VH-VL binders against o60147. Designs and how they scored, part 305

Target 1, 175 residues: o60147
Amino acid sequence: MLEKNKYLYIFRHIQTNQVLLSQGNVLKKTALFQLPYPLQKPVAPNGMRPAKLRKDHWVPLLKVEFPNESMFQSVFMQLLNYRKYRSVQPLTSDLLKLPIPVRRRKIMRQEVPNTIADLADILNKEKFPENSVRLQLSDKSDSEYADWPPSVQIDSEEIKLSRGFREKTTVDEAR
Short names: E, the ipSAE of ESMFold2; O, the ipSAE of OpenDDE; V2, 0.75 times the mean of E and O plus 0.25 times the DockQ between their complexes.

## First folded at step 15 (VH-VL)

Design kb48 (framework fv_dargistotug)
Fold by ESMFold2-Fast, scan of step 15:
Structure kb48 (fold): chain C 175 residues (1-175), chain A 120 residues (1-120), chain B 106 residues (1-106)
Amino acid sequence: as target 1 above (175 residues)
Amino acid sequence: QVQLVQSGSELKKPGASVKVSCKASGYTFRSYGMNWVRQAPGQGLEWMGWINTYTGEPTYAQGFTGRFVFSLDTSVSTAYLQISSLKAEDTAVYYCARGTTYLSYGFDSWGQGTLVTVSS
Amino acid sequence: DIQLTQSPSFLSASVGDRVTITCRASQDISSYLAWYQQKPGKAPKLLIYDASTLESGVPSRFSGSGSGTEFTLTISSLQPEDFATYYCQQDYSYPTFGGGTKVEIK
């Protein structure tokens, strides 16, 4: 009884370069549980606040179209698992030398290349039919972070939307 | 050296409340989430949920909402588990364990456990 | 939630024996399986994560294998200090633990 998904929407944070994965073209607050580092500092202990979602800070990174919901679910789950795996790896000695804020910024900046590499790795292992997966990027040069299998076709048109994966409006232009 | 030190055993009557503490040392408290796991006498391990130590936001497993509350005091690197309206079925050893839930797997450091006994 | 079934629930073995413990998941959990050792009156200790990755400081006689729905913990040459209960745990979804396997030295 639920509408079946075949699109994976990947967002990038404009300041931190952190990545969020979404099954829909709009982000939900629960997507923030994907992040190892919160976007805002907690207030005093008796005033601790949960992380808030500022939708204006998240822009499209890439959109993936799958031929069916089964392939979408498999790839989406594996991407979440790759991100989870990365979050538990021991920090290298190079990273441990850095003050925590600098360390976090360096780790966060790697999420874009890491996510793209992970997506390509999953698609290379899954052996989907030729040209069955369509990839559309906001910056086509980001596709160079990985080697893509024959199952992937990269759209020549970049994503030019100003607010996530929705069309530009007068409100977006005024902002 | 990473250490998680929990408060001592508690004996409570049904309907009372209990607050278990878990004090962390040897690492940056806000960099790792804190999980709660219980073990009833002679039974296996059961995950209750976790709390994000940076934001203070708790997440509860199904079955551990309402009477169970996770909280923090970041000034003393301590996590808390509060159980209200205690029932006999709450008798168990409660463990805190370090890990980032939803973003990691495996709990690499554990508290020694706190026995909570609920009796008449 | 995802159910984990361990077998056997109890075993007796001699020092030097090869011991295997099996964990079966009710659905495909890929490699998101950890193994813990728990001694009487003590907290669990992480042995293996990601099905086969040995935790730092854990003796090399412990190994894990498997993927999908069937996983195995192997102790290649049982030592007296290995007397304990062993648990598997998944977090492909909300974390769940197996029922445990108690290993007793003969």
Scores: ipSAE 0.006, ipTM 0.455, lowest interface PAE 12.7, mean pLDDT 80

Design kb5 (framework fv_dargistotug)
Fold by ESMFold2-Fast, scan of step 15:
Structure kb5 (fold): chain C 175 residues (1-175), chain A 120 residues (1-120), chain B 106 residues (1-106)
Amino acid sequence: as target 1 above (175 residues)
Amino acid sequence: QVQLVQSGSELKKPGASVKVSCKASGYTFRKYGMNWVRQAPGQGLEWMGWINTYTGEPTYAQGFTGRFVFSLDTSVSTAYLQISSLKAEDTAVYYCARGTTYLSYGFDSWGQGTLVTVSS
Amino acid sequence: DIQLTQSPSFLSASVGDRVTITCRASQDISSYLAWYQQKPGKAPKLLIYDASTLESGVPSRFSGSGSGTEFTLTISSLQPEDFATYYCQQDYEYPTFGGGTKVEIK
């Protein structure tokens, strides 16, 4: 009744491996502004950013349950800050030698391991109680991108999506 | 105990500029974004944009680019709205409101509002 | 931008009445809708967020429902302090507000 949302959902793009953070299991169009592009730039079909929010192109990467809203907000804001920090760092010389389309694909593919590593880093820096944070991964091998603190429990439970999100899937259309 | 306290009313001539402040207390300033909402006399609410208090990055609604500037002074937990080249149609109550655009917790705390009147 | 249409724009009611206000979105916004109460000369007050979640400190007579494009705010038993203007607001895209519904005394 009184408690605000304490869940963090992270989605990945099925083709590009780009990552979006969400407080709920249904993506908002404003989530697209998390991608590192100038605000209000036209979204080109062949650009790095998707032209429209296509719910069928995004799949859950992980879900985190925090003990309270304050801890959720702290971690969520720190993840946004880490993503901002990464977007302004100089490109490595090995990336600079690659053609632009190849460089873009390589950078985008790194978003999943980078986001998981950032989440673990934040959780290691916070002093959360033992076993207080529940982590559910769509692919359990993704947990290997980082070392997790004692505060984290990794669950085997499937990530459940809301009815609204599922109504847009091809599986639902196929009955 | 969350409070947002805004600066007092302003009476300005067309072409002048104004800077409205919104001082936050009772919470960690950088953990929650700050929004600006306008309400013209007798009219409804209009979202102007927000500023990410953690990164300092402002985002403006399409009608509020150019003359409107959002800024912060995190050392005193204060957000600012500056309007340049004031026009009569800028006459409105301007509210600051706490909320992060990426999160759907609603705008759960509001300043008392600052009336800006633009007349010759 | 997403347009929100509130109906009715005005309604008159008596203390103890059940009041229902509707908000329609121009496109599917899932559950990303909030409701606010505004009294004359005052800032808006958040009542409901995420379509149906009651904000802390808001009386239980207020409730929200709906998803997609149709949403309702219900006041189960109107009290004297509930005479105000009510606004819906979406944040599925950049935030937009409905036009408001003024609830006035009969």
Scores: ipSAE 0.102, ipTM 0.695, lowest interface PAE 5.3, mean pLDDT 83

Design kb6 (framework fv_dargistotug; at its last look DockQ between E and O 0.33; V2 from the best seeds 0.00; counts 0 for: pae E 2.8 > 2)
Fold by ESMFold2-Fast, scan of step 15:
Structure kb6 (fold): chain C 175 residues (1-175), chain A 120 residues (1-120), chain B 106 residues (1-106)
Amino acid sequence: as target 1 above (175 residues)
Amino acid sequence: QVQLVQSGSELKKPGASVKVSCKASGYTFRSYYMNWVRQAPGQGLEWMGWINTYTGEPTYAQGFTGRFVFSLDTSVSTAYLQISSLKAEDTAVYYCARGTTYLSYGFDSWGQGTLVTVSS
Amino acid sequence: DIQLTQSPSFLSASVGDRVTITCRASQDISSYLAWYQQKPGKAPKLLIYDASTLESGVPSRFSGSGSGTEFTLTISSLQPEDFATYYCQQDYEYPTFGGGTKVEIK
C-alpha cells in the first residue's frame, strides 16, 4: 500500500491547553512552530530552533479521518492559516486589563475551543460527501464547541497512539 | 503530473543580487510548502528554509537569515529566492522542492536546479 | 539541528549485488526519514519516505527500514541505472541531509 496519510491528529498540552496538529499519531518537533505562545524563549527571531518536544506533556485531543490525502491537505493547511490569523488579532479590552501571565494563561486555554470551532468552520465550508469524515474525540463534550456539518460522523472511541509516543506499550494501529 | 520549472543559470559579480524563480504546475500550489535546497560544487544537499504557500510566511535555516529572501506570486504559482550582496561562497545549484512542514512525505517533486556562479 | 551520518561514503558493487547504506541520526527521529537518489547533473529523486514507504514509481528492489536513530536503505539486486549518490534526510525538526553515499557500478 502506497497511499499517503489521510489522518489529522490534534494534541493538547496537559498544563497550558495549547494545541498542536500532526499528520500522524506521533508529534514532530517542527509542530512547535505552530504555537503563538512558545513554551520556551526563542534563541533567535528568524530561523528559531523549536523548543524541545516533551512527549509526556502532550495528549490526544481529537483525530480526523478523511477519505483521501487531498481533503486532508486542504483542511490541514486551512487550519494552520486559521491559527496564524488568530495569533495576530488585537486583544480584547477585557484581556488587556489582566496581568500578562494571567492573560497568556487565559489565551492559551482558549486554543482547544478555538481549534475545534475552526475545524468545524472549515468542514462546513467544504462540500464533503455525507458521513465521509470521521471525528474521534478523547472527550465527547468537546464536540459541543461547534455545530458540525452532515459530512462529519462523531464518536468518542479511544485514539490509538504509536509505540514510544507516551509509553512503550502503546501500539500504533491505523483504523 | 507535478512539475517545478526554475529560471536559467546566472553569472554574477560579488555584491550583486540575483532572483531565482520556481514555477509550479500540476497541483494546488497553496497545499504544499516550497523548500529551497542548496548544493555547492562537489558538496552535498543543504536545506535553506521553506515558505508557507498558504500564508506567505517564510522560515529560514540558521545560515540563511540575512541576505536570503523567499517570496511568492500565487497568481502565477511561482516561488522566488532572492540573494543580495552575493559572495563567492554563494556559488551553488539552488533547487526548489515541494514538501510539508509537519507532514512526513518527503520532498516528492524538485525543480531542475538553477546554477548561480559568483566570480570576479 | 539534527545531524545525519551516512556510511559508507563510497561503495563499488557489481550488477546483481545487494547494497546496504546506513544513516544514523544524532537523536531519536522516530520514522521521519526519507531517502533520495541523485544522478550527476540532475535534481534528487525521492525513493522512500516515512522510513519504509516506497514512493510511487520506484522499483521494488529499493527498500527502507529502521526507526529511532538507525536507518538503512537496501537495493536488493543492483542494476546499471542505480549508479548515483544516495542521501538520507530527516524532517522530524528542520530538515537536514546526510553527507551522501556514492554508489559506483563496476
Scores: ipSAE 0.017, ipTM 0.636, lowest interface PAE 7.7, mean pLDDT 83
Fold by OpenDDE, look of step 15:
Structure kb6 (fold): chain C 175 residues (1-175), chain A 120 residues (1-120), chain B 106 residues (1-106)
Amino acid sequence: as target 1 above (175 residues)
Amino acid sequence: QVQLVQSGSELKKPGASVKVSCKASGYTFRSYYMNWVRQAPGQGLEWMGWINTYTGEPTYAQGFTGRFVFSLDTSVSTAYLQISSLKAEDTAVYYCARGTTYLSYGFDSWGQGTLVTVSS
Amino acid sequence: DIQLTQSPSFLSASVGDRVTITCRASQDISSYLAWYQQKPGKAPKLLIYDASTLESGVPSRFSGSGSGTEFTLTISSLQPEDFATYYCQQDYEYPTFGGGTKVEIK
């Protein structure tokens, strides 16, 4: 059976540091729906969410290769769930003391490390085979945001930065 | 192997309600979005929306809000489509189809379809 | 919503013929395009995804090409079992289907 895409791509907004997950090397418009709306007092009004997908505003943060499609799907779904969960949590007292613009910036700055931490947490729970998950980061230092399980092998090479998409690789060409 | 098995054909009167089931097997139910597709007699395929099988969050396409409700019973890996206040125009075959997160790479598995006929 | 326009709507062909079906998107959808085959009374069957990737179990006579706004499904040599209706579908945005192309016996 031919496996479908088992690669997770995570993109970062160059201005807001918001994070989007992608199953492909090019962002879909529907990816914007990943940006959460809190149930309570909104941290960011709808106007803060891009109305349109500007591919040139997004750069790759990391790429993950999973052992198979099923594992990829499972982790992807869980990542979405983690993000949603955070979006509905009450803001901390320290955040509430800050002006709204400052608060928004502070929260958005945490999306990258939070997403990386989420990924690590999920992978720790999944207990995949040793070195079966390959992680490539645009910035190797980002790997320090979390403790990775033995299942994760961090690539020595950084992912190439491209806006809105990931440059074609041999793997992409083989698809 | 991946299988989606839907409930049987339905004959309803206008104003009635119907609930179509789609039972999944052969894969991790909560790892794939479930889509619903409508096909009126002799017509093309129409995407109705999807449901996040992990969280239960439904998303409805335009034209399928209000009377259409997606739901789940994850304990039996089953997705449901409920249509209330049925109209004649709701007469169609309804398919459940497995997708990926936010869809990609096509709907690789389909139910056999459920014919819903609305007639006075 | 993204509109997909298939052409032709109807196609008459003979066994052995090379068949080409086109799907045009109202906007750039990159490679997020799938092709389905549907026979009467049956559910659609995925043939191609990501514009050009053949689904497992699908005969090699089927192929897909294109990117952006123009896509093509090709059957290199039409077989008796290939007479059916074919649909393109995009998932760059919320999914939409083309109007379908019915391939009939000449």
Scores: ipSAE 0.601, ipTM 0.862, lowest interface PAE 1.0, mean pLDDT 89
Fold by ESMFold2, look of step 15:
Structure kb6 (fold): chain C 175 residues (1-175), chain A 120 residues (1-120), chain B 106 residues (1-106)
Amino acid sequence: as target 1 above (175 residues)
Amino acid sequence: QVQLVQSGSELKKPGASVKVSCKASGYTFRSYYMNWVRQAPGQGLEWMGWINTYTGEPTYAQGFTGRFVFSLDTSVSTAYLQISSLKAEDTAVYYCARGTTYLSYGFDSWGQGTLVTVSS
Amino acid sequence: DIQLTQSPSFLSASVGDRVTITCRASQDISSYLAWYQQKPGKAPKLLIYDASTLESGVPSRFSGSGSGTEFTLTISSLQPEDFATYYCQQDYEYPTFGGGTKVEIK
């Protein structure tokens, strides 16, 4: 019997706090396309997509278990739309007053709270059954970025994996 | 009903150019990447690259820079593949295929293919 | 690029046979692999994504398994309409396809 995926995995960058969404506990190398524009002079100055995926730079932020794959897919695509919408909005006057490096860092620092708030907003608008969505965080205090609907059960156990969500293989441990 | 309809077959001389169209219907065009895949006669499938239908940013596989150009007309939900300076080895069926870079859901919808034949 | 090696390249089988096709990746691609069926003169059709998940409308006689570098497509009881060429495709990195496996009638 084949089981369809119903898990959302979210990673954050250890230095920039940028966020990547994933259907699995191992990031695809092309996940970087979720970030706006390559870091190059011809693209917008706030282009912040690294050229390569450095797996050692991305750590778990949260994991969500949905009732089924169709709900997972709907929420995943809505989160991407929220991020795209934010990425094309005009900058505020407060941000425009900042030097470009400071502005860029401040924008990136908001990705964790913004993503968590967006997730909660989507879940509040969806009519999921009570306690049907299990949320597990690496840092439980991050749940304070949003108000969660009755459909969400926040797991008391934090994510404890040291790197990514996938357990290491024996050959990797022998290195 | 998701549908990708490509333009008809083309017979070209070496050195000419061709523009293949792929018109999408039945879904939100700008929410999915459009892929281009080549299949030479009797050969396997070869990914040529994709275009981000929201931003218009193309990405080309190794060996498909220079003569191959992806473009869009979002007002008619259409993606284009242009091949310039055609060579005999460009003879192939060219497919458009819908997919994302974000999910491993495969290419779940394909155009019918456009045969481009380059001969003297 | 991630190379996908399909085995066998060619397979002769009878209706009712159990058919197994393998796809080996040159590096760990987790579960990020799809399978396609292509009949002559037609576009490829998605069968399996994420290594083992059946696409909507695909008969249950098709199944996929594997992770990491080794993957299989199995047809539990071959039907007349299953004579086709099968391709694997990874999307862990920029997509690449396997060389294909042609399944013909014995």
Scores: ipSAE 0.464, ipTM 0.793, lowest interface PAE 2.8, mean pLDDT 86
ESMFold2 (binder alone), look of step 15: mean pLDDT 93; pTM 0.957

Design kb7 (framework fv_dargistotug; at its last look DockQ between E and O 0.30; V2 from the best seeds 0.00; counts 0 for: pae E 2.5 > 2)
Fold by ESMFold2, look of step 16:
Structure kb7 (fold): chain C 175 residues (1-175), chain A 120 residues (1-120), chain B 106 residues (1-106)
Amino acid sequence: as target 1 above (175 residues)
Amino acid sequence: QVQLVQSGSELKKPGASVKVSCKASGYTFRSYWMNWVRQAPGQGLEWMGWINTYTGEPTYAQGFTGRFVFSLDTSVSTAYLQISSLKAEDTAVYYCARGTTYLSYGFDSWGQGTLVTVSS
Amino acid sequence: DIQLTQSPSFLSASVGDRVTITCRASQDISSYLAWYQQKPGKAPKLLIYDASTLESGVPSRFSGSGSGTEFTLTISSLQPEDFATYYCQQDYEYPTFGGGTKVEIK
């Protein structure tokens, strides 16, 4: 009769620092459709979205353990909505004066801090019980991008980057 | 009340074109992608592709590029499937179905289907 | 493309029987699989998503299990209303459907 905890897995791209959200410790190949585009142009296949998912380019950023699926679903969908909202906002004058390649890099560099701040904002607005949500990061200094509510317990152990999310909680699998 | 209401059945000759509509209601149209699924008489389900209702970007399954075109009119929450140069083997029921690529929550709402019959 | 192979293609069973339908994927798809029921002349209806999660309003006699490459849909006590064709569908990548399993009550 053990409750099935639900995990939110967040990955970052090793070169661009773009972010992908996942319901499992294995990224779906179509997760790339989460990636944003510049406000003034539609999403292009070779713009800010890579042509295909290269699993060796995506590493753990953080993992969140929720006590139930309802909390997970609410937070996951809100994170996607924050990203969607941000993607349609007008670009600032400072960004617009930059060459397109520089502008893209600057926007992509913000995805890690923006996602972490969005997560904390969502968790601060939710009335989750104290210490009900466990957060584990690959780099604990990333927690400094936000103020965390009492509901969040930050794990003292960092995620081991060389093994991804696949520790003793997953079965060995050939791909 | 999520609803997907498709246009009525079509009887066409080979070489003609058809445009199937799928009008959505009861939810925020641009928050879910729209899928198209084909079912030939007596056959199984075949995913044709989807269209991102936020950006308008279509994605086509293998074998559905060229003659099959997905489009949107977001002002009336409607997705369209256009099939050109119709062939007898295009005779099928065409479904629209909402879903998302982000979560494995399946296609939770389907249109009633549109029968397209192509015969001489 | 990820191929899904359903077994059996046809199944005949009596009311009250326990029915199992299998779906095999051509590669590891984690838990990213759904099951649908389709009755004649009707659109498919979602039964199970994420391999084992029952969609709201679906009778508890339906259950799903499996991960990786092998998945099972089980009907614990077959009812006359369960006469239908059942499809599995993966969404690990671009969606594909299994070939279907037609269940007849006999």
Scores: ipSAE 0.466, ipTM 0.777, lowest interface PAE 2.5, mean pLDDT 86
Fold by OpenDDE, look of step 16:
Structure kb7 (fold): chain C 175 residues (1-175), chain A 120 residues (1-120), chain B 106 residues (1-106)
Amino acid sequence: as target 1 above (175 residues)
Amino acid sequence: QVQLVQSGSELKKPGASVKVSCKASGYTFRSYWMNWVRQAPGQGLEWMGWINTYTGEPTYAQGFTGRFVFSLDTSVSTAYLQISSLKAEDTAVYYCARGTTYLSYGFDSWGQGTLVTVSS
Amino acid sequence: DIQLTQSPSFLSASVGDRVTITCRASQDISSYLAWYQQKPGKAPKLLIYDASTLESGVPSRFSGSGSGTEFTLTISSLQPEDFATYYCQQDYEYPTFGGGTKVEIK
């Protein structure tokens, strides 16, 4: 049976550190729906949904290869749920004490480590076979944001980017 | 195998309401988003929106806000489309179709469709 | 919304013919394009996704190509069961369908 794409790409905004999940190495406009609606229509930052997708503003954070599509879908949905849950939680008293710009920056800076931690937590719960999940990071140090289960094999090679911060694939080369 | 089974044909009068069901089986219901597609008689396909089967959050296409409501009963792996204040122009076959989160590599599974006829 | 324009709207062909259907997007949608086959009274069936990937169970006579704004569905040798309406669909943005191409028997 021909399996569909089993790769998870997590993109990071180069300015705001917001994160987007993608099954493709090219972000869709609909990926922006992962981010909260702005009250008016602000452009990122502020942790809100940008009005437009600027592909050149998003770089791969990590790539995850799952054993199959089903596992990918499960993890993807859970990641979205974790994010949604976090977004609706009340701000801590410590955050509320901060000026709004500082607060927003701090929250956005946490998106990357939180997403990585979420991924690890989800994978820990899933109990996939040992070394069945391949994790490739653009920055190896980002792996330190979480304790990874035995199912995860961290690739020693970093994600290589092409122009526009897109990973080159054989499909792209054929075009 | 993946199956989506929809409820039967409906004949309604203008102003009435209809609720179409789409029961999923053969896969993890909450791992795939559910789309709704409308096809008027002799016309093409029109995407109505989707619902996140994990969170229950619906997204409606332009033109399908207000009278159209997506809902779920996850306990029975069923998605629902409710149309209120039916109009003659709502006469169409309505399909549920499985997608993959925000990223669809096509709608790989479809219900058989539900014909909703609105006539006075 | 992204508009998809299919051409032709109608196509008459014979069994064994090579059939080509084009789908043009109003903007760059990368490879986020799918092709469907629909027969009368039936639900659409996914043929191709990601512009060129054949869906499981679909005959190899079907192929998809293209990226960006120009896409093509090709049936290398038309079979009797292939007479149907074909739709392209993008989901780079909110999903939209092409107008369809009806392949009829000549």
Scores: ipSAE 0.347, ipTM 0.808, lowest interface PAE 2.1, mean pLDDT 89
Fold by ESMFold2-Fast, scan of step 15:
Structure kb7 (fold): chain C 175 residues (1-175), chain A 120 residues (1-120), chain B 106 residues (1-106)
Amino acid sequence: as target 1 above (175 residues)
Amino acid sequence: QVQLVQSGSELKKPGASVKVSCKASGYTFRSYWMNWVRQAPGQGLEWMGWINTYTGEPTYAQGFTGRFVFSLDTSVSTAYLQISSLKAEDTAVYYCARGTTYLSYGFDSWGQGTLVTVSS
Amino acid sequence: DIQLTQSPSFLSASVGDRVTITCRASQDISSYLAWYQQKPGKAPKLLIYDASTLESGVPSRFSGSGSGTEFTLTISSLQPEDFATYYCQQDYEYPTFGGGTKVEIK
């Protein structure tokens, strides 16, 4: 009786190429805690809080359809773990030679290819059924950042929503 | 399976300090953030804040800055809540609860609660 | 902070009744809402997350619905063990709880 299919929504920042993962087609403000480089300065006395989420700054990168909740949860958590692992690795000597703002821009711009490569790595290690996972990308050429297992079917249609992953609601349709 | 076990009840005088512990077991401690929730006698649930179990960084709700401190001992999978300069209004049951910042899966595991009573 | 308003704050019901509890958010929170059950002297127990997804081990008589600013928890046929206080909670921003709805026996 319950809906079985689940979706992972992946967004990218239009200027920095930083990536946010979401279980819904609308980003939570707390998703900003995923970022290793905050968009705003920390605020005292509450400690660090998320920057205001600018909906116009985040666009769809890709959407992943899973046949059930368990597969979705496993892949989502593994992606978060890959991102945490990357954030604590020592910087290369080449990166350390760069001024901090240049270094951060270079690291941030790699989040899109890194996220796609990590997703593919996770899906290659999991033994999901053939054609059970569907990918839909905003730019199909981004699929070339990785080799995909037989479990993955890449949708021929790109994401055509002009504002995030939001589908027309009953209210929007009545307008 | 997953368990959060809190320290026992405390009876304190105004001005004292208390430190409540929350020991986690049955899962990878650093994979879920730890939330603290307060419930005054006969009242509803009030979120106090969370601590990032990976970095150790706390975030406090507006009403809980100053006298409240969240901390961790990752070597024993334990989170702590310290309240200094106790006031009568701090009398409440304090809960720890695991959750995620990134996924809206709710707080799926809770400690049993620690009653802190502050009276003269 | 996002405010959650629950209604009713109190209701009396009989075993077998259909019970409905409403939670209204001060702004659009999409589907980022959970429901909890709390029995006297016990910690809250998660019933539903992501507005309508039933937590593992929770009886099917519990269901959640809604999105945006209005959400509903329904118990299709109230059982003796369901007399408790129910809370909604959002995590679209920093978590906040509704004021609770106490379900008592008639």
Scores: ipSAE 0.504, ipTM 0.812, lowest interface PAE 2.4, mean pLDDT 86
ESMFold2 (binder alone), look of step 16: mean pLDDT 93; pTM 0.956

